# VHH binders against Stonin-2 (STON2), part 8

Target 1, 311 residues: Stonin-2 (STON2), of Homo sapiens (Human) (q8wxe9r568to878)
Amino acid sequence: EEEITVDVRDEFSGIVSKGDNQILQHHVLTRIHILSFLSGLAECRLGLNDILVKGNEIVLRQDIMPTTTTKWIKLHECRFHGCVDEDVFHNSRVILFNPLDACRFELMRFRTVFAEKTLPFTLRTATSVNGAEVEVQSWLRMSTGFSANRDPLTQVPCENVMIRYPVPSEWVKNFRRESVLGEKSLKAKVNRGASFGSTSVSGSEPVMRVTLGTAKYEHAFNSIVWRINRLPDKNSASGHPHCFFCHLELGSDREVPSRFANHVNVEFSMPTTSASKASVRSISVEDKTDVRKWVNYSAHYSYQVALGSIW

## First folded at step 26 (VHH; from j6 with E61K)

Design f1
Fold by ESMFold2, look of step 26:
Structure f1 (fold): chain B 311 residues (1-311), chain A 120 residues (1-120)
Amino acid sequence: as target 1 above (311 residues)
Amino acid sequence: EVQLLESGGGEVQPGGSLRLSCAASGFTFSDHYISWYRQAPGKQREWVSIISEGGDTNYAKSVKGRFTISRDNAKNTLYLQMSSLRAEDTAVYYCARDSDYPEYDWFDVWGQGTLVTVKP
């Protein structure tokens, strides 16, 4: 059977402030991939919610796709696969192309400005270093100003949330030496009903506690990683913060650096184009009317949050 | 500081032509979409035209075919060439650096405006 699939992926990157998580820097890159199984050399047209085409769309009713937003966006720095007629695009904002057969390829990419004033949640982090003892605490709260959080009927979750706390290289070396001696571990100890803010640790053993998700040291990132499968959490009261606590004792306080990392890294995905609000408004395949047409959306966020203190 | 200064307004006869200019300063003009808006007495401000950093354009239906937006990135200047002017084109014309936040326009920058009057 004949079909065409359009995959629209947003990639947000940026830096947010420590206090209110104000967005200090942001970049959004959108990539559109095509996978098609069409007979012949089919000529296709893709319609986006491009502000420069607003009011000028000429699209057959049968080619209209369900829209996910009423917004119109500005496309910056458009780059196209060689199969796209760029002169047609610049004259009419129509994306006219002949797709590669049975081969997923990147049709185009462009940049946008982040379409929201705030991110889906905020993260406040405090760190301290006292001799050989390091403590990290984080408070995560859903943002009421983010559009997907305002209406429970239209909620779009943040999935596979990863919050990374870098471990300085000096500590990794000492950790390997200390692990040979058996004195300490960065591994998380997950206790059911963990209490946030508890500093009572039996002996010198490190402890990690979370109120949601899991936490452990991951060598692949040289970081302590707090993982949350889904936000907002369906089992938590509105407005209740989710917490992370970590206490780490280093075996050699003489090699403790004067500070922890300046930033915490945050990554997550959303099944939406929440970063750009890019939307496919139409897909045309010449005069064919029996082509299955699919549109998939996703967004990936990767950004830094400033830490609460210098030590 | 970011600044937009319109000029070129005045009185014209119906069917006449006028060219508006907007001088930009305090930001990287070549990196932004820039727009023209207008506000007639007693009416809400309305969008007129927009141009991308690369020169692609769009127009409100009421002015399409009569107005031409352009930009000179070397001179940090936006233009609106108006022709076939009608009485309903009488308004204060503003240039604006539209926010790249399509959900919110609170970062928008506006000029002070220039008056265009089309005589009976």
Scores: ipSAE 0.531, ipTM 0.828, lowest interface PAE 1.8, mean pLDDT 80
Fold by ESMFold2, look of step 27:
Structure f1 (fold): chain B 311 residues (1-311), chain A 120 residues (1-120)
Amino acid sequence: as target 1 above (311 residues)
Amino acid sequence: EVQLLESGGGEVQPGGSLRLSCAASGFTFSDHYISWYRQAPGKQREWVSIISEGGDTNYAKSVKGRFTISRDNAKNTLYLQMSSLRAEDTAVYYCARDSDYPEYDWFDVWGQGTLVTVKP
């Protein structure tokens, strides 16, 4: 009946370079949420892989949790819920708290750095403006070790991938003035295995094409949004990039803005993984030995891929 | 541009004391964890101590209780007060602003080191 669940959620943000997608800046915000169903005395202690407690842990064997890493991390800018005894934390780095009864709440948050060398995939984007014609092409390639050939039981997928191409405000008016196909002319068709290069657009072809997922203009983001449910895609050939193509014909070159977007926004989630390598090493509930203890990890990524000059 | 410069090393008798300093420049010292490491002749470099932005500390077991790390953010200076020195403490001591993870070692900043010799 009695249990405590610790949810560790990492939020990666950053900027990557065009071309090789080198990480130019990054940080991770980690939020820890608690949901507990405990009776009587509910004083709890949470043990993280905090480098300032390395070698000083005093934990009963029954309170030790399985971990996915041997690394120790530096916690920056720790912030706590009011149920945490902050004096104890500052004196001994012990996270001592009395959880809210049967209510999921954020116990703490802190910042770390990204703990991996590479992101799960790379995105290369080429844009061109020629007169009143605008073309955008992107190539998405899984990083080494994330291919569809990998054993599904050991793969951690990227889910709900969203790649956003900001649309200049000048072009929104031109979208509305292009009325021949309406909203459908901005929606891509899935065309697996398509090769992209310099292409001509005819009246019979879609304005946007993708080889995986869907693409359409979304007013909520003021962007063309390429959505992919899951990467790696089990049904796709290993090693081939996934592609996005968009051709837009503006009414005149006077409507072409002085610049296209400086970046592309990438967003996705990864279940059961950590961007920071933050790890729960122990969970103690005072004077209880029959408490079920659960730890869940997840990561959400939101970053910009730089485009540089478009002219 | 970014620099760490150790000083205060020297010769000392067993049981003696020394205070090492590390002067930092070219970065916002007060925003970083800073560490001491040491390397004895013919041995691998080992971690000695670390201090957070807020002054929280940790020590290797071999030096705990004998060494004290501190920082003066107004002077951009890190200190290591060493007492009860033993022959095995003989090493070159380095201060470092090291990355949180080994995959980012190109962000690491190390000093040149200062030699501490504990004579028999």
Scores: ipSAE 0.479, ipTM 0.806, lowest interface PAE 2.2, mean pLDDT 79

